Miniprotein binders against p81326. Designs and how they scored, part 10

Target 1, 226 residues: p81326
Amino acid sequence: MLHFGGFIMEINHISKILEKEREEYIRNKVEEYLKQGFSKDDAVNKANQSWRTYIGHRIQDVIYNLLKKFLKDSGLKVTTDKALNNRNLPEELDKVKRLIAINYGEYLFLPDADVIVYKVENNDIKIIAIISVKNSFRERRFETTYWKLKLKESPVTSHIKVFLATPDKDNEISYKCPNGKPKKMRIILEYELDGIYFLKEDFEETEKAKHFGKIVEDIIEISKKL

## First folded at step 13 (miniprotein)

Design X22
Fold by ESMFold2, fold request of step 14:
Structure X22 (fold): chain B 226 residues (1-226), chain A 101 residues (1-101)
Amino acid sequence: as target 1 above (226 residues)
Amino acid sequence: GPEEILEEAEKLLEEAYKLIREARELAEKGDPESLEKALKLLEKAIELLRKAIEKIQKALDQGVPEELRKKLERAFILAEWLLLFAEWLLEYIKERLEKQK
């Protein structure tokens, strides 16, 4: 008999697998930057940032390909923030970009939206969900909640679900009250976001904090209501 | 019939899952010999998954009863998740082996 949780939970290992190459990656990058003429301190800082970008992008690519594959037959389309930042956008993607942009008077900015799910009905585009992908929470801990709050301010964007997908490599948000003390980051993220989807086995599951394997069903159900 | 196809597909999925888990554990060791063995296991797992997916799709095309249809659809989804992970891990291992040369 199939163990459904076990099957889907194999995706939970991608961060752990990638992390095993971290030491060699950083060593090689430091050497590369030193050859380019950077100081040792600058080379180390650049190598560490390069690693964080690399591993985040690798995890995002897996999530993008997974959602694209599994949402295809439900009439749902998937794109990325990087695709939306290209200069020669097709009309469809230009509309997607405009529908998620936040207006700051003279300026427009895209929210933290690594992966975007939308549908097309009668030439109209409806944004379903924005997914932020984070391996760890060492830098901009609450940026995703800020963008959710901005999207809620307009009737045009208030329906957009904002999800966080994370391995939570450093166990920063896996539990609400570790050691009996409330974890501010977990509590605020869960309160403000529409869902947190963990790419790991060991975390406190709630109505909003779920195994990543449930994200496809959730997105499909949401799309039916829109 | 479709019920026998479901049983056959589930056996293929169970075998593929075992191979994938073994390949992942070998990939975590990281030495070239372990990576080469993991590569072979993944190639076999992918073959089994593609066979299972084909069998399930043919059974679904026969217009089966609701209860059996739900089981076949569940099996199809699980096979596709496993296939996506297996293909990712295979490509990652190939990349790692190239860098070690």
Scores: ipSAE 0.652, ipTM 0.837, lowest interface PAE 1.3, mean pLDDT 88
Fold by ESMFold2, look of step 13:
Structure X22 (fold): chain B 226 residues (1-226), chain A 101 residues (1-101)
Amino acid sequence: as target 1 above (226 residues)
Amino acid sequence: GPEEILEEAEKLLEEAYKLIREARELAEKGDPESLEKALKLLEKAIELLRKAIEKIQKALDQGVPEELRKKLERAFILAEWLLLFAEWLLEYIKERLEKQK
C-alpha cells in the first residue's frame, strides 16, 4: 500500500538540500561586496541577505512549477513576480500586474506576491490567489499580512486569497502555544492570512495551517466559486 | 487487466520512491561523490516513474470501474508529484556538479 504522506512530501526537504551550498555562496558574495568597497561587517550582512533571497527564489521556482503542472487541467494559469517585472510584458501578464496593483495616491505598487494564480474567461482575467514564499522570518516578519490587509481595502482585490508557503526550518511559526507560550508570529499570520502551507511534516495543523500538498485542491475549490 | 496494471504501477512507484529518498539523502551531503551517485539513482527513478505514468494513463483511457478509477487517479497524482521532485533534484545536482568544475 502506498504511503502518500511520505511520497507526496519529499519536497519538504528542498531547503535542507539547498543549505549545503550556503558556505560557498556566502564566501563568494563576501568577496564580491568587499571588492565593491563595503566593510567586512557590511559585506557579511549583505551576503547573508543575498543567500536568503537566493534560496527563497529556488523554493519559489519549485512551487511555481508544481502549481503550473497541477492546475493546468482546471483552466488555471500561474505566473511569478519575476515574470511580471519583465520588460516588454505580454498583454495578458500586463493585465495580471494591473489587477494586483495597490493604489497609493499618485503611485501604483505591486504587493509582495511571489507566485500568482489566475484564470481567463472571455478575455477577462480573475486573480485567484497569491502565494508568498518565506524561508525565514528574520526580516519582513509580517509583510504578507500587510499586503493582505491592503488587498482587502478595495472591492477590486478583496477576493484575492493570500497564502504563505514556508519550510519554517527554525520552527518560528510551526506551533501556536509551545510550552503554554503563544507564538505571536504564528497566531497573527494564521488569523490574517487565508492559509499557511508548510513544506515540512512536523507542525500544528489547523483549518488554515496545512501541509503544502493541500494547496492545489484548495486553489481549485476557490476557483470554482469565482 | 486494469487491476494488474495498478499493482504493477504501485510497485514501480515504491521502487522509485526508495531511489528518490536515497538520492535526496546523498544530495544533502553535497560532496561530489554523493552528488554523482544521487544523479544515477534519480535517472533510474525517473525512468520508473515515467513507465508507471504511461501504464496508469493507458488504463484510465480504456475505461475502468469507478472504484478502480479512483485508485488509478491517486497513483497517477503520486507519480506526478514524485516525478516533479525527482526532475528538480536531478537538475539541481547537475548545476551543483557543473559549479564544482
Scores: ipSAE 0.443, ipTM 0.724, lowest interface PAE 2.4, mean pLDDT 86
Fold by OpenDDE base, fold request of step 14:
Structure X22 (fold): chain B 226 residues (1-226), chain A 101 residues (1-101)
Amino acid sequence: as target 1 above (226 residues)
Amino acid sequence: GPEEILEEAEKLLEEAYKLIREARELAEKGDPESLEKALKLLEKAIELLRKAIEKIQKALDQGVPEELRKKLERAFILAEWLLLFAEWLLEYIKERLEKQK
């Protein structure tokens, strides 16, 4: 009997594998900052900050590429907010950009979107989901929630699902009520978002909080209803 | 029949999974020798997964009872996830080996 649970669990090691580069990365960055004239303490602090940014981008890239490959087989497309930050966009991406833009009266701004999933049918673009990828919640803990709420305010964007994907390395949102104490962040994120997908084994599963292995199925199902 | 194909595909997936797991464990060590061994295991695993996917697709194309179809589809999804992970890990290892040179 295929241990389906065990097979998909290999993706839980992505974060762990990437973290193996930390020691080397920190060492090299410390040396770089020392050469720039920083003190040892400052160099270490800057190196750690640089690492957080670096590892965050690495995880985002991995998740983006995994989703891109998997969803392609289902005829779905993916892009990023960064790819939309261009004055000269292909027509398709220009349409995607317009369909996810949030109205602030005189201005339109894009939500933070590490992954944007969309489909093209009969030359019409339909935005399916936005996925935020977070390695840690040290900064901007509710930013994804803000964007979900803003997208919900317009009939143009209200249908767009907003998901969070995270390894939750620091166990900040893995459980709702550890030791009987409610974790505000988990509860709010789960309530406001359409789903949270964990790249780890040790978490409290709910209707909205699932293993990352289910994200493709969920996106495909949503796509069929649009 | 289609049931035999599913069984064969499941065996391939199990074997591939074992190889991927071993490769991952080797990759976690991070030394060049371990990385090179991991690379070879992943190449084999990817081959097995592609074979499994092909078998599953062929079975699905032949028209199967709904119960068997569901099993095949599940196996297919699993195979695709394993393949994606294996390919990612392979590229990661290649990058690590290049940085050590």
Scores: ipSAE 0.501, ipTM 0.775, lowest interface PAE 1.1, mean pLDDT 91
Fold by OpenDDE base, fold request of step 14:
Structure X22 (fold): chain B 226 residues (1-226), chain A 101 residues (1-101)
Amino acid sequence: as target 1 above (226 residues)
Amino acid sequence: GPEEILEEAEKLLEEAYKLIREARELAEKGDPESLEKALKLLEKAIELLRKAIEKIQKALDQGVPEELRKKLERAFILAEWLLLFAEWLLEYIKERLEKQK
């Protein structure tokens, strides 16, 4: 019996593989910042911050591309908030943008959306899910929950599922109560979001907290109900 | 029959997985020689996976009992995930090799 679990586990190594670039990246950035006149300590700090941003984007891109390819076969489409941040959009993307926009009275703003999954039926667009990809939770820990809550406030967007995908490399949200101590962030994220998908093996599985390998199936199932 | 096709597909998947795992381990080393070896393994794995997918699709198209259908669908999903990962890793390796030149 092909342990379905074993084969999909290879995606758990994506983050690890990408992290192999860190040493070289940091070295190069430190050198760059030293040349700019920063102190050694400042250069190191800036390099580390730059790396966090860089690796975060790399992981987001990987996940986006994986989902794009997989969901395409199911007739689903994907985009990003960044792709929607243009004045001149194709009609389809303009509709997507409008359908995920959050009302702030005088202004409409987009939620943070690393991946936006939607379908087109008879020229009508239905937004299925938004996936936030987080490599680490050092900053803006509850940003994804904020957007979920904001999306719930409108009947236009309330149906949109919001998922978090993460390797959780620092084990910030992998378990609810490690050593009997509640992990506030895990508990809140799991409660507020529609699902958390882990690109790792060592995590506490629940109805909402699953391995990333389940995300496509879940999205397809949601799509069928819309 | 469709059961035989499933078995063949599963064998292909297992073989592909082994190659992918080895390729990944080599890719983690990051040296040019390891990366080049990994690339070759991935190309082979991708070929096997495509064959598996094709077999599974053909079996599904022929109409199969529900139990077998479910197994085939699971195998299909697994194959697709492995393929996507392998293709990603292949591209990653190519990029790494280019940067080292």
Scores: ipSAE 0.501, ipTM 0.776, lowest interface PAE 1.1, mean pLDDT 91
Fold by OpenDDE base, fold request of step 14:
Structure X22 (fold): chain B 226 residues (1-226), chain A 101 residues (1-101)
Amino acid sequence: as target 1 above (226 residues)
Amino acid sequence: GPEEILEEAEKLLEEAYKLIREARELAEKGDPESLEKALKLLEKAIELLRKAIEKIQKALDQGVPEELRKKLERAFILAEWLLLFAEWLLEYIKERLEKQK
């Protein structure tokens, strides 16, 4: 009997595999910065910062492509906030952009959205979910929570689910109360967001905290109710 | 019948999973020889997974009892996830091999 847990567990290795590039990446960047005239210490620091950005984007791209392919078979579409930051948008994407925009009085701004899931039905666009992808939580720990709260304030966007996908490589949010001590970040993120999806095995599962393998099913279920 | 198709699909998935696991382990080594071997394993795994998906889809299209439908749908989801991972890993390996040239 094929257990759901066994086969989907391979995706837990995505982060680990991508991290194998670190040594080579750092070496090359250090060399580049040394050639630019930086000190050895500065070059190393800049290389490490560059790596964090690079690996973050790599993971985002992987998750985007996985979701895009899987959801396509279900008649759902995906895009990104970056794709919407274009002056000349197709009509469909222009509608998507307008439907996720947050009102700040005189201005409309888009939430940070690594993945935007939507459907087209009878020429109407319905936004289903926004997924934020985080490799680590060293910076901007509650940024996704901010956007969820802002989206909730408008009847136009209040239905949009906001999910977090993460390998949580540093075990910052994998458990609520490890050793009896509450992890503030896990508790707040789980409370405020519609779900957290882990690309790892070792985490505390709850109604809102699930393995990443469940995200497609959850999105499809939400889409049927809209 | 549909039950036999499910069994065949499950066997294909199991075989594909073994290949993917081996390919992943080779990819983690990161040397060119290991990467090339992993590439071949993944190509075979992807073929098996596509066959499994086709079989499952055909069974679902014929109409099946609810209990069997649930099993087929589960197998389908697993197959799709394995396929997505294998395709990602394949592309990753290709990129790595190109950078080493």
Scores: ipSAE 0.498, ipTM 0.775, lowest interface PAE 1.1, mean pLDDT 91

Design X22
Fold by ESMFold2, fold request of step 14:
Structure X22 (fold): chain B 226 residues (1-226), chain A 101 residues (1-101)
Amino acid sequence: as target 1 above (226 residues)
Amino acid sequence: GPEEILEEAEKLLEEAYKLIREARELAEKGDPESLEKALKLLEKAIELLRKAIEKIQKALDQGVPEELRKKLERAFILAEWLLLFAEWLLEYIKERLEKQK
């Protein structure tokens, strides 16, 4: 009699809860930057950037812990881009980092990959999926699709699923045609990515645009095919 | 028997869900008094969830008919998702209360 969606829907409130501290966070950060000698305009800009980084990491941590918890029994491992950027990497994580990096001549860059799911098979590492976490889409709205396209260019990375996990707090991609006109950001993200997983209740569900609670089942099914 | 265990676990999950929703609403207010109340509700909800998870696991370990096993597994997954959220919110509230001191 229990409704699965009802219980899982509580995780949809994380962004709303965190957003309640935004104003106080920014006020405190502006004060901190002013004490460091920045102008008012610079302090405000830095405080807003600090907030976007902070809330993104807070949501990413929840997603990381959730995937680690629910994928463990399926033999799947989970790491983060933060962990991969440490200079003293264990051998396993160094291999993960190299398997997802994109070559730009003299430089290697990680794709927009906040959380990475992989497995170890016969001493080899296979990357299953990367998940980009975005609270809102102020800037870099299509960066995730760019990275998906880059991964598709090589047969060694083309199997990697690229997901977007988002509360979509400003309602920027929740509906395809919110006022009878197509929303380009939603249409393009859904077309190019392997899935969009919403941490909110009110959105237009499709085969690729789903409740966040479906992400665990989807990742497990994908891993069985690889 | 395992049917009775499922019913008990579902009752625990429903009560925990109610407490978590109440705690979330209090946390949204953000004042210290509301946060203290939310903290207590979450501690109780987490206790209920852990008890439900234990009961479900014991029932599954005994071996049950396939239909009942599927219901128990669904209840287990729902409890684990709710527990993850409740634990996250509990730690968040602790952080907020420390900041306000």
Scores: ipSAE 0.676, ipTM 0.851, lowest interface PAE 1.3, mean pLDDT 88

Design X23
Fold by OpenDDE base, fold request of step 14:
Structure X23 (fold): chain B 226 residues (1-226), chain A 101 residues (1-101)
Amino acid sequence: as target 1 above (226 residues)
Amino acid sequence: GPEEILEEAEKLLEEAYKLIREARELLEKGDPESLEKALKLLEKAIELLRKAIEKIQKALDQGVPEELRKKLERAFILAEWLLMFAEWLLEYIKERLEKQK
């Protein structure tokens, strides 16, 4: 009997593997900043900030590539907000961009979207989901929630599912009520978002809080209903 | 029959998983020799996983009872996840080796 749980659990190591680069990365960056004339303390602080950005992007890239590969087999397509930030977009991506744009009156802005999942049916594009990837919640804790709420405000975008994918390295949202105390961030994120997907084992599973291994299935199911 | 194919696929998945775990352990050592060995293990794991996927797909294409279908589909999903991880890990190790040169 395949311990199905064990195989999907391998992806939980991605964050841990990437985090092993931290010491070397920090050392190199500190040296770089020292050469630039920063104090030791400033160099360390800047290096740490640089690391957070770096590791965040790496995790985002990993998750994007994982989803891209899995969803491709299901006939679904993926892109990113970054890829949409171009004046000369292919027609398909231009349509995607327009379909996820949030109206602010005079301006349309894109939500933060590390992964955008869409399908093409009969030359029509349907946006299925937006996935935000966060390694940690030190900054902009409710940014994803903001975008979800904004997307809900328009009939054009209200159907778009917004998911959070995270290893939750600091265990900030892994449990709703650890030690009997409600974790505000977990409760709010779970309430407002369509799902939270954990790249870890140690978390409280709920209807909306699942292991990352379920995200593909959930996206495919949503796609069939659109 | 399809049940035998599932069993064979499951064995391949288990073997691949073992190789992936070993590769991760070698990655933790971080020395070039360990990394190169890890690459070889991952390449083998990827091959096994692809074979498992192919077998599962073939079984699914032949038409199977619903209960068996569900099992095959689960195995398929697991195989795909393992394959994706193995491929990612392979690329990661390659990058690490390149940085050490």
Scores: ipSAE 0.475, ipTM 0.762, lowest interface PAE 1.3, mean pLDDT 90
Fold by ESMFold2, fold request of step 14:
Structure X23 (fold): chain B 226 residues (1-226), chain A 101 residues (1-101)
Amino acid sequence: as target 1 above (226 residues)
Amino acid sequence: GPEEILEEAEKLLEEAYKLIREARELLEKGDPESLEKALKLLEKAIELLRKAIEKIQKALDQGVPEELRKKLERAFILAEWLLMFAEWLLEYIKERLEKQK
């Protein structure tokens, strides 16, 4: 007998396993920054920022590889912000980059689009979804909602679904009203985004807030409508 | 036939799942002996998962009744999720063990 929840729930352990590296990572990074001449306070702040970047990239890599594997037979392709910043950018990825870039006058910026899902039909590229990967929300609480709102400003990008994938290790958005008190961050993220996908067991499931195991099915269904 | 293949694949998945859970427990211990044992369990789990995936794919390629096709596709998806986790954990433990040497 197959245990759907149990098998897919194993992916929840990735962030837990990686989190055990945190203390050693931070100690090592603090020492590195002190040797570079930073003050103790600055070294600690930079080490914590470095950790958040490191664990986010590790989780992003897992999500990228998973989506790439599971979406390929549906004619969907997957790329990352890192791939889009390469100087030797293939024509297909150059088109993807242009289809998500936002113009700020003299400047052109990519949204924080950690993982991008798109399809190619008759040499036309259609961006399906952008997945933002967040381990925690310490300083960039609503960055993902900002990018969703910016993408809605143009007819070229307004169809793009913006998802958040998170282990939510600090329980910052897992429940709407813990102890009867509304959690502003969860309520706003769920309202503004197209979906939140949790890499953990304990969270309040809603129409937009689901376990990460549902993201593949959701993306495929969206792609059929575009 | 295809229904027997599904049953065989499901048995392989359950065996692999048990091995993966045991490997995670051994990782918690963290000593080199436990990590080496975890690697062996994961290598076996990956072998079982790949065998299950191959069996399921062959059955799907033969054309099956709709109800059985849904079950085979579900089993395939579950096997691929477990395989991705097992491969990630295997590489993680290899890296950790190498740092201890």
Scores: ipSAE 0.643, ipTM 0.830, lowest interface PAE 1.3, mean pLDDT 88
Fold by OpenDDE base, fold request of step 14:
Structure X23 (fold): chain B 226 residues (1-226), chain A 101 residues (1-101)
Amino acid sequence: as target 1 above (226 residues)
Amino acid sequence: GPEEILEEAEKLLEEAYKLIREARELLEKGDPESLEKALKLLEKAIELLRKAIEKIQKALDQGVPEELRKKLERAFILAEWLLMFAEWLLEYIKERLEKQK
């Protein structure tokens, strides 16, 4: 019997593998900032901040590429909010952009969307899901929730599922009530979002909180209902 | 029959998984020789996974009982995930090797 658990667990190593670069990255950045005239303490702080940004992007890119490849076989397409921030978009992406835009009266803004999953049927575009990828929750803890709530406000976007994917390296949202104390962030995120997908083993599984390995199946299932 | 194909595919997946693990262990060593060896292991793993996927797809195309179909589909998903991971890891190691030159 294939240890289903073991194979999917390899994905959990992505974050760990990337994190191994931290020491070298920090050292190099500290040196760079010292050369720029910063104090040692400032250089270290800036290097750490730079690392958080860097590693976050790296993880996002990995997840994006994995999803892109996997979902392609199912006839689904993916893009990003960044890819949509162009003046001259192909027709397809221009439609995607319009279908995820949030109305602020005189202005339309895109939600933060590290991955946008959509399908094209009979020249019609249907947005299936938006996935936010977060390595850590030190900053903007409920931003994804905000976007989910905003998307719900319009009949155009209310159907769009919003998922969070995270390795949760600091165990900020892995459990609802560790040691009997409720983790506000986990509870709220799970309640407001359509799902949380963990790139780790040690987490509390629920109906909405699943291993990342299930995300493709869930997206495909949603796509069939749309 | 389709059951035999599933068993063969599962064996391929298991072998590929072992190779991937070995490649990860070599990556942890981080020396160029280990990284080069890891690449070779991953290439082999990728080949095995592609074969497994092909076998599973062929079995699914032949029409199978629902229970077996579910098993094949699960195996397929696992194979695809492992394949994507192996490909990612391969690229990552290549990048690491390039940075060391």
Scores: ipSAE 0.468, ipTM 0.758, lowest interface PAE 1.3, mean pLDDT 90
Fold by ESMFold2, fold request of step 14:
Structure X23 (fold): chain B 226 residues (1-226), chain A 101 residues (1-101)
Amino acid sequence: as target 1 above (226 residues)
Amino acid sequence: GPEEILEEAEKLLEEAYKLIREARELLEKGDPESLEKALKLLEKAIELLRKAIEKIQKALDQGVPEELRKKLERAFILAEWLLMFAEWLLEYIKERLEKQK
């Protein structure tokens, strides 16, 4: 007897397992910064910022590898904004970079995307989606919605789906109206983005807010319409 | 036949799932003996999952009725999700155990 929910829900444990490293990680980093001559207060602030970067990258790596694995047989390719900022880009990735770049007059910038899904057909590249990965929303609440708005401004990028993937460890966006009061952050993120995918069980599911286990199917269906 | 292959694959997935849950519980204990046991359980779970995936792929390649094909494809997807988690957890526990040396 196949237990669908249980098998996919094991993914929810990744962020929980990683979060248990927090206290040890921060203590070690504080000691490193103190040895570098920072004050106690500065060392603690730097250690906390280091942790947020570390945990975000660890979760992003899981999501990147998962999407790469599950999208391979559908002819979809996956890359990261870090890879696109490397020197000596292959021609294919240079085209991906150009297709998501946002024009600010004399400057061109990549949106802050963690993972990019694209397709190659007849030497043409079509960007399908970008996925922003956030462990919590303490400092970068609406960055993802800003980039969605910018992508909508051009017919070249307006088709690109913008998703948020999150364990939402502090329960900041899990429900629309907790205690009967509208949660502004959840409501705005859901309104502006094409989807929010939770790496946890306890959240309010809607047409746009789903468990992360649905993201592969959704991306594949979107790609069929391009 | 393909229906028997689906049943066999589902049994392999259920056993692998139990082993993965046991390994996760052992990780919570955190001592080196528990971590070593968790590694062995995950290696067995990964073996079972790969066998299930191989059986499902062979059945799909041979052609099956549409209803059975949908069930096999669902089982394949579930097996791949569980395999991804098991492989991640295996590497995580290996790294944890190496740090305790």
Scores: ipSAE 0.695, ipTM 0.855, lowest interface PAE 1.1, mean pLDDT 88
Fold by OpenDDE base, fold request of step 14:
Structure X23 (fold): chain B 226 residues (1-226), chain A 101 residues (1-101)
Amino acid sequence: as target 1 above (226 residues)
Amino acid sequence: GPEEILEEAEKLLEEAYKLIREARELLEKGDPESLEKALKLLEKAIELLRKAIEKIQKALDQGVPEELRKKLERAFILAEWLLMFAEWLLEYIKERLEKQK
């Protein structure tokens, strides 16, 4: 019997593998900042900040590419907010941009979207889901929740599912009530978002909090209902 | 029959998974020789996974009882995930090798 759980769990190693680069990365960055004239303490702090940005982007890229490949077979397309940050967009992406834009009266702004999943049917674009990828929650802990709430305010965007994907390296949202103490961040994120997908084994599974291996199936199912 | 195909596919998946684990272990060593060995293992794993996917797809196309269909679909999803991971790991190791040069 294929240990279905064991094989999908290989994805959990992505974050661990990438994290092994940290020591070398930090060393090199510290040296770079020292050469620029920073103090040792400043160099270390800057290197650590640089690492957080670097590793975050790498994880986002991995998840984006995985989803892109997997969803392609189902006829679904993916893009990013960064790809939409252009004055000259192809017609398809321009439509995607307009369909995810949030109205602030005189202005339209895009939600933060590491991955945007959409389908094209009969020249109509339907936005299916937005996935935010977070390696850690040190900064902007409820940013994804804010965007979900804003998307709900418009009938144009209210149907868009918002998911969070995370390895939760620091175990900030893996459990709702560890040691009898409620973790506000986990509870709020799970309540407000359509789902949380973990790239790890050690987490509290619920209807909305699942292993990342289920995200493709869930997206495909949502797509069929649109 | 379709049941035999499923069994064969499962064996391929198990073998591929073993190779992927071995490749990860070699990656942890981090030396160029280990990384090169890991690449070879992953290439083999990818081949096995593609073969498994093809077999599963063929079985699904022939029409199978519902119970067997569900098993095949699960195996298919698993194979695809393993394939994606193996391909990612392959590219990652290639990048590591290039940086050591």
Scores: ipSAE 0.467, ipTM 0.758, lowest interface PAE 1.3, mean pLDDT 90

